# Ledger of designs, part 5: VHH binders against Uncharacterized protein MJ1408

Target 1, 350 residues: Uncharacterized protein MJ1408, of Methanocaldococcus jannaschii (q58803)
Amino acid sequence: MSREANPFKKMPTILMPDELMAKALRRGEKVANEMRQKELPWLLKARFVEEHKVRTIASVVADNLQKVIDKTPPVRKLPKFYQEMVEVLVGIDDFKKSMGAFKWASELVRKLGNEYARKIRKARTPQQAGKLRKEFVGRVKSILEQIHPEMAFVAVAREKLKDLPTFKDLPTVVIAGYPNVGKSTLLKKLTGADVEINSYPFTTKGINVGYIGEIQMVDTPGLLDRPLYERNDIELQAILALNYLANLILFIIDASEFCGYTIEEQINLLKEIKDLFKAPIVVAINKIDLVDEERVKEIEEKLKEVGIEEILKISADKDIGLDELKERLKKIAIKEFLKDKDAENKELEC

## First folded at step 12 (VHH)

Design z04 (from z01 with P100A)
Fold by ESMFold2, fold request of step 24:
Structure z04 (fold): chain B 350 residues (1-350), chain A 125 residues (1-125)
Amino acid sequence: as target 1 above (350 residues)
Amino acid sequence: QVQLVESGGGLVQAGGSLRLSCAASGFTFDYYAMAWFRRAPGKEREFVAAITGSGGRTFYTDSVKGRFTISRDHAKNTVSLQMNSLRPEDTAVYYCAAVADYYGLEYTPHEYDYWGQGTRVTVSA
């Protein structure tokens, strides 16, 4: 399973017990009315009507529950990004348990439908056939009520997960840095006019996705643009899920400080990101057209002091250094992407 | 806290029988498929038998089919493995495992979420 597809998008609307039961009963009555119009002997007609009603109700309920299962692969088979999102947003154990409840109920309803259909075929009176069908319906209602908490849980989970971003299974660069350092301008210059906006937990701006050929570029407004120490554990875990996507971090520094943050503040944010992410970091010193070369050298020296080896000097506005940056990003991101794929293959082979 | 506790292992002569039991607690038993795996000395865990959450279907590896029977008791929250016509090659540590039963059963150990500590079965010639 690729991280490219959001598996939760395909999940059907989750019906609650009363809604699903009502749907099944309506379809059962439609079938019963059709069967009553047939010319059959009195007892055979009663058996025929009630048997088809039972089989229809069982099928509607069981198939509805099974469809939820069929449209949601087991969590362990999801890409790691989506596994982490399930844990962060709803809880993996409860999600798995709830899906198990759907399967259990679907199988049991189907089994009961077959059992009651057989009993109805042997009914000796129309009254007995109707009684058996009513008993069957009562048992289905009981089963649905038993799993009501899990049905409600999955409905909530679906709402939380359905709008998670879809990423291609490509080498991925995540862009970080304070607001107004030039991230959005740079993204547009590197990738072209069509940047997609995708939802992501804990940001109302979403995330911006663009491409340089085979390289997926992700800008994270509201996520990696302020100190991380201010976030609670759940928010931080959602941010750290980017570790399952990012092959490279591109950190942007505004050399001019017109972004409203000092170089010291920008480097402090860089240190936090460096400590929390596995991916290597490339730093782009942006807006070099607005400062002299000695200032850029000072910034470069400070970056080397904190352990940054990959430093590029650019101006997104003036198209300075962008071709070199693009080629360097592609080279590193592809290398790291292939390295991660090799590690995953070795793990699966064992 | 989820617990799976196996019992019933021991030493038995070839051709004999043993019944393994696994007591489950800390989770909604009916929603989980249950399985037995075994690990022979120097080998990896291998699938032996499984039963669906509803109990409606059972599965066996070829080498034990017809000799072993898996069953579950929903009132007691236990799964059992009746092992008949035992052979020396059945010697292993037997593990009880559980996974939420919402997508086709898996026959590999890494797909199971909960594991017992194992019970040793030794079959002498």
Scores: ipSAE 0.513, ipTM 0.835, lowest interface PAE 2.0, mean pLDDT 86
Fold by OpenDDE, fold request of step 24:
Structure z04 (fold): chain B 350 residues (1-350), chain A 125 residues (1-125)
Amino acid sequence: as target 1 above (350 residues)
Amino acid sequence: QVQLVESGGGLVQAGGSLRLSCAASGFTFDYYAMAWFRRAPGKEREFVAAITGSGGRTFYTDSVKGRFTISRDHAKNTVSLQMNSLRPEDTAVYYCAAVADYYGLEYTPHEYDYWGQGTRVTVSA
């Protein structure tokens, strides 16, 4: 399955107006020098030199801007998760506007290049041809200066967006639970230690992504591991964005409470997560090897009281109950994924 | 605040001409493609014409090709629709729309970001 990369990863470095202009002028001069080697009458030679210089400058600038456009995915075609990421990180409207500036400038510079090339071809003197070239260059500089803020914006946006995690269009299970409840251990055990760490702008801990066959497992340390009241607005938005990714929530409870959180605290977090996510929840009672059966039953009963229907008992450390968990996760995640896809398709048909 | 204000609508006889205008404000006009849509009685809103931000490219629905011309004035932040050889089937409320799209113009209304209130065009037989 082709590892679908972050859709923004291919965005090129944005050259600022001075850099882009310098590049264009350099290339233009190179072409001009080549043209100067031609044996032509003086006026014709001057026209050709200036024309080719103008065309080259125009092409370099316009093509550079166009390349940014070509390599930037349209927001509307992105998965909803990534759309939300654009909104949270940079703002969709501002992003679109800024990209619109690139398009405007690219198109206009190309138009001007053609226009001035035609004028230069009709120049009556070499001086006139040179003057037209200078005028053209001045206009290009002005255009680039006009879109400078948008260029700067896109440059910053690129830096933010290029570091987004890569998610595959697969049934996705998002793991939640307090720190030290065994999420990472469980993820490693379930995936055979094939876990990729990705940067996530909203946490310093990154995101852990693993795969169980055709199921994507996502652990978000620092986002879904503490109460909502401890989260800032940006984090909250990031959490909400996971709704577009998650087909299933796997919530991990530490039965032993060695994680530093009581069962009550853990259940309270579970309730919050349940309210935040539309996806169904599977709860895994972890570390059952460290507690007696009666305690596990008690925890299970408490979970049922809060409306949890899917409860599994496991020990990630001792490899207890993992196969059953894996099968259950696959079954539910796939089911939900298909359901969600069907819903999306129906929306597109309307 | 973004505003699109249409004008120029009215009653005209078949074969006649009208020029619609849309005045845009509240956004960077040049970075947006502008379009005209129309909604005839009992019909859905449909694409009529569009022009890119730079004004370098124009697009038309097939039924108006050769009869309608879309243009824009960058200095005045206006987009115009010259409608010639009008037909009764051109009767509709005409809407001005704007989109900050960088990868292409779409013919579907939901892709456009801003809309005017519309101006009524009635073509009598």
Scores: ipSAE 0.799, ipTM 0.931, lowest interface PAE 0.5, mean pLDDT 92
Fold by OpenDDE, last read:
Structure z04 (fold): chain B 350 residues (1-350), chain A 125 residues (1-125)
Amino acid sequence: as target 1 above (350 residues)
Amino acid sequence: QVQLVESGGGLVQAGGSLRLSCAASGFTFDYYAMAWFRRAPGKEREFVAAITGSGGRTFYTDSVKGRFTISRDHAKNTVSLQMNSLRPEDTAVYYCAAVADYYGLEYTPHEYDYWGQGTRVTVSA
């Protein structure tokens, strides 16, 4: 699975029972018409036509369901972030159950197709063959109706999951801080590239992803830019899910407070983020060009008081301190990434 | 609440037979593959047999092939393990397990979603 794309992007559109059945019946009839052109005795021809119709219908239904299965990654094989997102957005148990229904139905329809095909081959009259076909179709309809709730569930799940962000399996730095502290500017300056902004179901403002060499930078403007009490349950869960993505947190403080938040407010947010994430935190004091050195020192001291060890002084706008920041981020993120990977590998070996 | 309740364990002589049963409740039985695991004294839990949700496919560990048969009753929400030609090495606590895995049946216990409490099988020499 290309580690570089949303694993759910390949999920096909889920056909509801009526749609799938209609498709199958159309194809069955097409095949039947072709078979009717064969020169066979009347009974043999009837059996032949009905058998092929049944087989075709079975195949279309079963293959369609199987395709969904084949294109849906197993949750347990997903990166932990995506596993957690499945849990948050749809529920893993319900998702698995629903996919299990697809599997059950697919297998059962194939089995029935074979059984009824055999019965049709032994039919004594064309009428009997036709009756068996009708019975088969009825059973297929019943099966699809039975799994209809699960089909509907997976359809909804697909819509939610297909829009998940694409993350690369790289050391990942998640950016946090209040609005207008300069996160976006910093991200652009660090990555030098156009930041792709995508909207996601769990965020109101989208996620920005950029790259600095071999490290991935992630900005989540809607999630990590305000206190937790301002977040809904889904957002909170999404924030927690970021723990599985983040190897490092980069928290941005606006030294000038022009962002509309005081240093105290910003530090309070930092404390919350620190408590939420297992990853280490690097704090960048931004916009140092707009304040005096004494103020920067004061802020630094306050940060140390709250247990922050990694503090960098920067101006994203004026390109001050960015190289040092880049190097520090790379160093820590790579280290943490390797550590996390080792831990994961050990868990798989147990 | 999900429940898996095993029964049918006991003491049997080598060469004898037992039939284990597991009654499932609290989940949609047909959408789950069912399996039997066992844990012998001093050993890790190991895969014994599994059957798909539809009942169309069965899987066995090599040591029990030809001797054990797994089956399921969709109407009763039960899975059974017929154990023939029992050996002392078959002595273990046997566990019923369920998994809603659409990808395939796995032999590792951690992949199963629900577990029973187990039933003890002792095969005497």
Scores: ipSAE 0.790, ipTM 0.929, lowest interface PAE 0.5, mean pLDDT 92
Fold by OpenDDE, fold request of step 24:
Structure z04 (fold): chain B 350 residues (1-350), chain A 125 residues (1-125)
Amino acid sequence: as target 1 above (350 residues)
Amino acid sequence: QVQLVESGGGLVQAGGSLRLSCAASGFTFDYYAMAWFRRAPGKEREFVAAITGSGGRTFYTDSVKGRFTISRDHAKNTVSLQMNSLRPEDTAVYYCAAVADYYGLEYTPHEYDYWGQGTRVTVSA
């Protein structure tokens, strides 16, 4: 499956039982009307009409349910990030169960359609043929009513999942830092303004995705921009899910503190992120144009004290140090990406 | 709580027959495909048979085709495996499994959601 788009975008609208049945009955009646034009003896004509009506109704219902199945990806085949999203948003077990209901109903309706078609072909009177058709329709309605809760569940799930962001299977750098430290500016500068805004259900600000050559850059405003103690459980899960995307974390520090946060506060956030993510961290000291060299050195030393090895000095606004940053990000992200891919392949072979 | 409880295992002579049963509870039985797996001594767990939620389709490993029949009772929430013409190589612990996979039945154990504790079948020469 080409990891190039949200895998849930292709899910069709879920028709509720009444809607689906109405559709099926309309099509059945249309076909019946066509069949009534055939020149056949009375009994043969009646059987012919009712049989085709039953087959059409069965096909419409079963095919509709099957289409949902065909257009819904198996959770186990999804990238880990999207698997986690399913779990967080709707629950994997409930999702699978509900999809199982679709499969059950689709298969059963097809089976019943065939059975009743056969019975109708053997009907002794037109009245009997009609009665069999009515019985069939009643059973289909009952089946759809039975799976109504699961249909409703999948409909809600679709709405939640269809708006997930689209990620490419590329080395990925996730950007973190407090608000107003210059994350968005930096992303635009690095990517040449090739930034796409995607919805993310855990933040009203969305996700910004851009590309620098062969690497993917992800900015998650509203998630990785404040202390973890302020986050609820769902947000925490959303943050942790980023571990499945991130080959590298780019943490931005505002050297000037004009963002409203002290260097100490920013470093504390960095520590939290470092503990949450498995990926290596590169720290970019931003806005160096607004402070003296001594201050930058002081910040660098503080970062080293907390175990940061990769530190770059930049000014996104003044285009200082960006080329070096790009090269460093590419080098590390690609390396980590290859490492992670190798690990995944080994797991699949076991 | 989800439970799968196997029964019907035992000692049988080659050429004999056994009927295994699995009682399911704690989940919506009709929405799950049911399967039987087995693990012989010194071997890995292997697929034996499976049946779809509706009961409309069945699948068998090649070595048991024509000898084993899988069926399910929706009213009782049970799945059964009729084993005929048993062979010594059929000796194994047999496990009942359930899956809510909507893309079809797979032969790999890791794709199944729920498992029983197993029942031992021994076929003597």
Scores: ipSAE 0.794, ipTM 0.929, lowest interface PAE 0.5, mean pLDDT 92

Design z04 (from z01 with P100A)
Fold by ESMFold2, last read:
Structure z04 (fold): chain B 350 residues (1-350), chain A 125 residues (1-125)
Amino acid sequence: as target 1 above (350 residues)
Amino acid sequence: QVQLVESGGGLVQAGGSLRLSCAASGFTFDYYAMAWFRRAPGKEREFVAAITGSGGRTFYTDSVKGRFTISRDHAKNTVSLQMNSLRPEDTAVYYCAAVADYYGLEYTPHEYDYWGQGTRVTVSA
């Protein structure tokens, strides 16, 4: 099914060993005080109190650890976009290891709780029952300290991952091109001005998301609007994650060059994006109202030399060619989306 | 460097027993569920048995239940498969596998992070 929300937003706050142990001990004492109200012979009361204290402490610790696992889907089952983001932001192997640590500790604490509860039921004196409970608490503390590095890792990972953008599982068009070629104006014209701004790693401008019916349109200011040589490896990896989102790239060229970049510079950026992405590319030659037809033809010829097959001529400001562009984007994006869904389904059948 | 090394395979007569062992290194063994898969000639790998990281739960495919026992030794970082009452259809290459990020029983090979090279078990009629 479609994931309409960031899968990491529901992760609970991660408690450190001392915090979790303190929580468990407080709950254990509360239960112990309630159990002391029972009318029982002195030895049976001691057994009853210590047994319920142990079971409560085990449950609080184990359930807290298990809740983290339950509220964090397995990385391998996440959409590939989010899998790549986990790798880029925190490291997928360490994240998987840490989930394993939480699971191991939760299971072991529950096992120990059951073992010590049974021993306490057989205690011959109240002092022996109390000693067994103290031993159990010591063992739980040791287990939590063993996984302390993984608990700390997950706390940091939660902070980084909770800010990831949410994308609908829909046919998606990603818009690219230099600044001032008309990307934002075009997005508003195509989607009817309902645009949401979402955070994305390595850009302070965020990303703009809008819709044409069931087609998700994504404008990426600060990401696909400058040459790759200006980016470090981590920034490039975050940009590459867009391969898992984009079914189609819409590249905007400013025919007038008023954006401040020559046609050659714009085509060079297009070539870099073409090499970087597997999705097909549609080029829209924008601002055709500001240049003559011969200039547009020259640009078309250069685009065909680069291997671009889908070329549209538009003016976003003058509402020229937008209906044809909209229909072309829908046709291609839906086709590619369905193709990708078929491939994903076959992979899951393994 | 993660490594899983199987041992204990060989040739046995039907009704016999073998104990397979898998030595794990290069990762925190206790954090991983461990499993055995097998591949008969001309077939895909199929699930045989699994054990959770703590050792508290075990799982078996129906055809081996009651005959095979999976166990783990946390001190030696090993997982074992005791195979009793062996049948000719148990003939296969047996693989050890590990996974940390799991929510339930993982039956498909794709879901496992690490794999051994396999050890051959041949059961003669």
Scores: ipSAE 0.329, ipTM 0.765, lowest interface PAE 3.5, mean pLDDT 86
Fold by ESMFold2, look of step 14:
Structure z04 (fold): chain B 350 residues (1-350), chain A 125 residues (1-125)
Amino acid sequence: as target 1 above (350 residues)
Amino acid sequence: QVQLVESGGGLVQAGGSLRLSCAASGFTFDYYAMAWFRRAPGKEREFVAAITGSGGRTFYTDSVKGRFTISRDHAKNTVSLQMNSLRPEDTAVYYCAAVADYYGLEYTPHEYDYWGQGTRVTVSA
């Protein structure tokens, strides 16, 4: 299947007005020096040199600005996950407006380049040709300074967006539960290999991505492992972006409570996640080797009381119940993924 | 509050001329492409003309090419549509619209962010 790379990795470095102007002036002077070597009458030579300098400066500036536009994906065409992350990290409307400013400036600089080149061809003296070129450069500097805020905004946006995680277009299971309930051990056991650590906003631990065949498993240390009321609005929106990826939620409960959280606390977190995500939830009661059968039964009954129908009993450390869990995760995640694909195709038909 | 206010509509004889104007406020006018759409009785809105944010390029639907001219005035934040050689088929409510000049001009109404209330143009035979 095709891979979906981070759509913002191809964005070029954003030059500030003075940096872009300096680049354009260096290239203009290089072209001017080449043109000065031609054997032409002095007035024709002056017009030729200044005209080519103007055209080169205009092209360097306009092409640089246009390249940013060309290499920046239109946000409205991106998968919902990335659209939400753009809104959270930078703001979609301001990003769109800033791209408009780049387009406006690029077109205006090209227009001015043509106008001044035409004026220079009619210059009556070398001094007049030079004056016209200097006026053109001043106009370009002014245009770049006018869009300086938008250039700075896009530079900041690029830095925030280039590190967004890459997710494959595959059935996806997102793992949730308090710290130390066994999520990392379970993920490693289920995927059979080291997981890839990816950056994600608002966590220094990143997210862990692993695979069971064509099933994408995502563990979210620091994101879905504490009560959501402890998150600010921006963090909550970043967490909710995972809802656009998840076909299934796997919630892990530590039956032993050695993780440091009571069963009631763990169920309260489960209820918060159940209310926030539309994907179905499978609960795995982990560490059953450390408690007696009656305690597991009590936990199972509490889960049924809160509406959980898919419950598995496991020990990741002792490899108990993992084959059944793996098979169940695959079945549900593929089913939900295909339902999403069918809905996507119906939307496209309209 | 973003506002687009059209003016200049009215009744005119076939072969006559009208100039429509649209005053824009509440956004950075220079960064927006401006367009005119029209809705004839019993029809959906259709594209008439558009102009880039810089004013460097203009676009027209085939039926108005050579007769209509779109222009913009960055000092007054206005876009205008000079309508010459009017025909009865040009009878419609004309709407001003704006969209950020992101990846070029849009010809479909749903991609425009801001709309005016419309001005009626009636061309008598």
Scores: ipSAE 0.163, ipTM 0.659, lowest interface PAE 6.0, mean pLDDT 86
Fold by ESMFold2, last read:
Structure z04 (fold): chain B 350 residues (1-350), chain A 125 residues (1-125)
Amino acid sequence: as target 1 above (350 residues)
Amino acid sequence: QVQLVESGGGLVQAGGSLRLSCAASGFTFDYYAMAWFRRAPGKEREFVAAITGSGGRTFYTDSVKGRFTISRDHAKNTVSLQMNSLRPEDTAVYYCAAVADYYGLEYTPHEYDYWGQGTRVTVSA
């Protein structure tokens, strides 16, 4: 499809007004010193030096501002996951406004550069040429101070957004369940050694990403492993962003209850996840090697009572049922991924 | 609190002229590209003209080039559409629109964040 990378990783460092002006002035003075070496009549040299200084300062400032715009696609063109994360972490309206401010300032600085360059070509004395250049610099400083709030906003936004997780555009399974039900063991068994840890808001453990062929598996320690009523609205919004990634939820139940949670507690968490996510749910009853068949059947019946249709019985430790689980996950995740792609295309047609 | 308010619509004979105006408030006008769209009865909104935030570039749909001129007044926070040599086919409700995070010419309505309520232009044969 396209690049899988976090679209905000390529954003350049955002300079504040004084920093950008200082950079531009240093480059301008370097160019001016080079131009002073030319053998020209007194007034023509003054015009030439000041004109090139103005053009250089304008270019440095305008190019720096434009580069931020060029490296940041419009919010409406971002994948929906990233659109939601912009709203949650910084605010979409202020982000859009700030991009507009950078574009306005870049264009205006170029315009002023051309205007003052023309005026300098008509200067009657070296002193007049220098005064025009000084006036130009003052106007650029004023423009940068006017957009200072937006420059500061984008600097903060870059820091918040640059470490967002990178997800491939692939069929995606999100794993949920209480701690110690066997999620990490299962993920490693299904995907092998190539599990990567990525940052995600509101968890210090990050998220784990692995693959079964072209199926993206996402384990969410600290996110989908405790009751949702314990979370504030901002945390819930970040969790809800996972709806834009998940084609399928894999919920893990520990049949043995050695995880420290009763089957009823685990089913209650399942109900909360079911209410939160739009994707279908597959339940894997794990650790079946530690309980008898009657207990597993009891759990299965309870799951059917709450509306779960896809139930698999496994032991990650004993490698029981894992091949069937892999094939089931692939089948459902690919089906839902293609369905979501069709819906996405229909939305664009309207 | 963002408002775009169009004015200047009305009835005019073919070959005549009208000037539409759009007053903007509730946002930093200079940071936004401004556009005019129109909707004829039974048709979808179509792009007419746009102007960048600084006013440095203007864009027009082919059917209005040479007849319509878009401009903006940064002191009054207004954008205007001067419509000359009007034709019956120009009959429509004309809408003012604004967007800050744009790249180049935006031809489709969904690219714009803010909209006015429209002003009706009727061109009689």
Scores: ipSAE 0.466, ipTM 0.823, lowest interface PAE 2.3, mean pLDDT 86
Fold by ESMFold2, fold request of step 24:
Structure z04 (fold): chain B 350 residues (1-350), chain A 125 residues (1-125)
Amino acid sequence: as target 1 above (350 residues)
Amino acid sequence: QVQLVESGGGLVQAGGSLRLSCAASGFTFDYYAMAWFRRAPGKEREFVAAITGSGGRTFYTDSVKGRFTISRDHAKNTVSLQMNSLRPEDTAVYYCAAVADYYGLEYTPHEYDYWGQGTRVTVSA
């Protein structure tokens, strides 16, 4: 799936056993009432009514379960970002098992429907036909109760996964840095005012997505704006899923320290992000209009000492250096995107 | 603790028969499609046969159609491969595999989650 939609948004609401059984019984009774209007001898009418009730109940139950399967592509064929999110949020093995339970139950209910319909056609009395239909309903209830844990699991999984962000398959730049270093201002200046807010695990602020032409820009408030030691392992795994999206990291440093963090604290965060991500890093030293050039030089030297080779000096507020930054981001992000696409194609050919 | 344990391999003359069995434990057997793969010396694993979780559908590679029959026993949690009219080219290590069955069966080994250690089948000319 190189397409642009969250594959889990199309999952239908998951009914629990009693809900699905009640739905099926209501539809079965409607069909039974219609069939009772046929002009048939009483035994043939009883067979006809009960047979159609059984076939309708079987179809309603089996089709509902199958619809869940049909609307959920195999996890192994999803983009890696979504595969990682399934593992982090719910567990891939349990998700796969639960989908298997739905398929097993759907197929078994269809099989039983056919078997009981055939038995009902051979019933010798109306009472025997009704007894067979009641036995069938009991068997369907039992099958649904057997998969009840998996139905509940999928319901919870759907709620966790349906709000995952939708990312386009484009060269992607992820913006990082402490709060108040100018990330939001810069994003708006680079992409325009039309920035979309998307949900992401472990942040109530979501993530901001904008575009420079065909370059996808992602700002991560609440994710890449504080030290990693404040994160548990699950939160870190969700953050690391951004590796499947990021072609380039843009780290913003506030030269003035008005953000509330010293240059040393900001560089320490940069080091942690550098260790987390495989994408190259461009550092933008922001707010250069508020400090002298000697200070900017000191910051630049410190950045080179930690291995940063791409450094830009900007002021988002004063529109200084933004055109050069745009061109540098586009060049690197496109190069890395094409490199990742070539590696992805080699894996598919195996 | 998922386990798939194959049995029933051995040496057999061309034209003969063998029945392979795979005992499954540690997972909900009914929710999983089961498959047999084989690996001839110096070759990659190749698909032989598969059966859906419910047992309602079976699939075979072309070279074994009509000669091999896959089946499963839900009460005993076993999958079997009846191999008739054996040929020397059927010589391989045969592996039992399992994957949660919620779409059509996959024919590539890397899509299967659980594997047995294999049982050797040698067919002499």
Scores: ipSAE 0.516, ipTM 0.833, lowest interface PAE 2.0, mean pLDDT 87

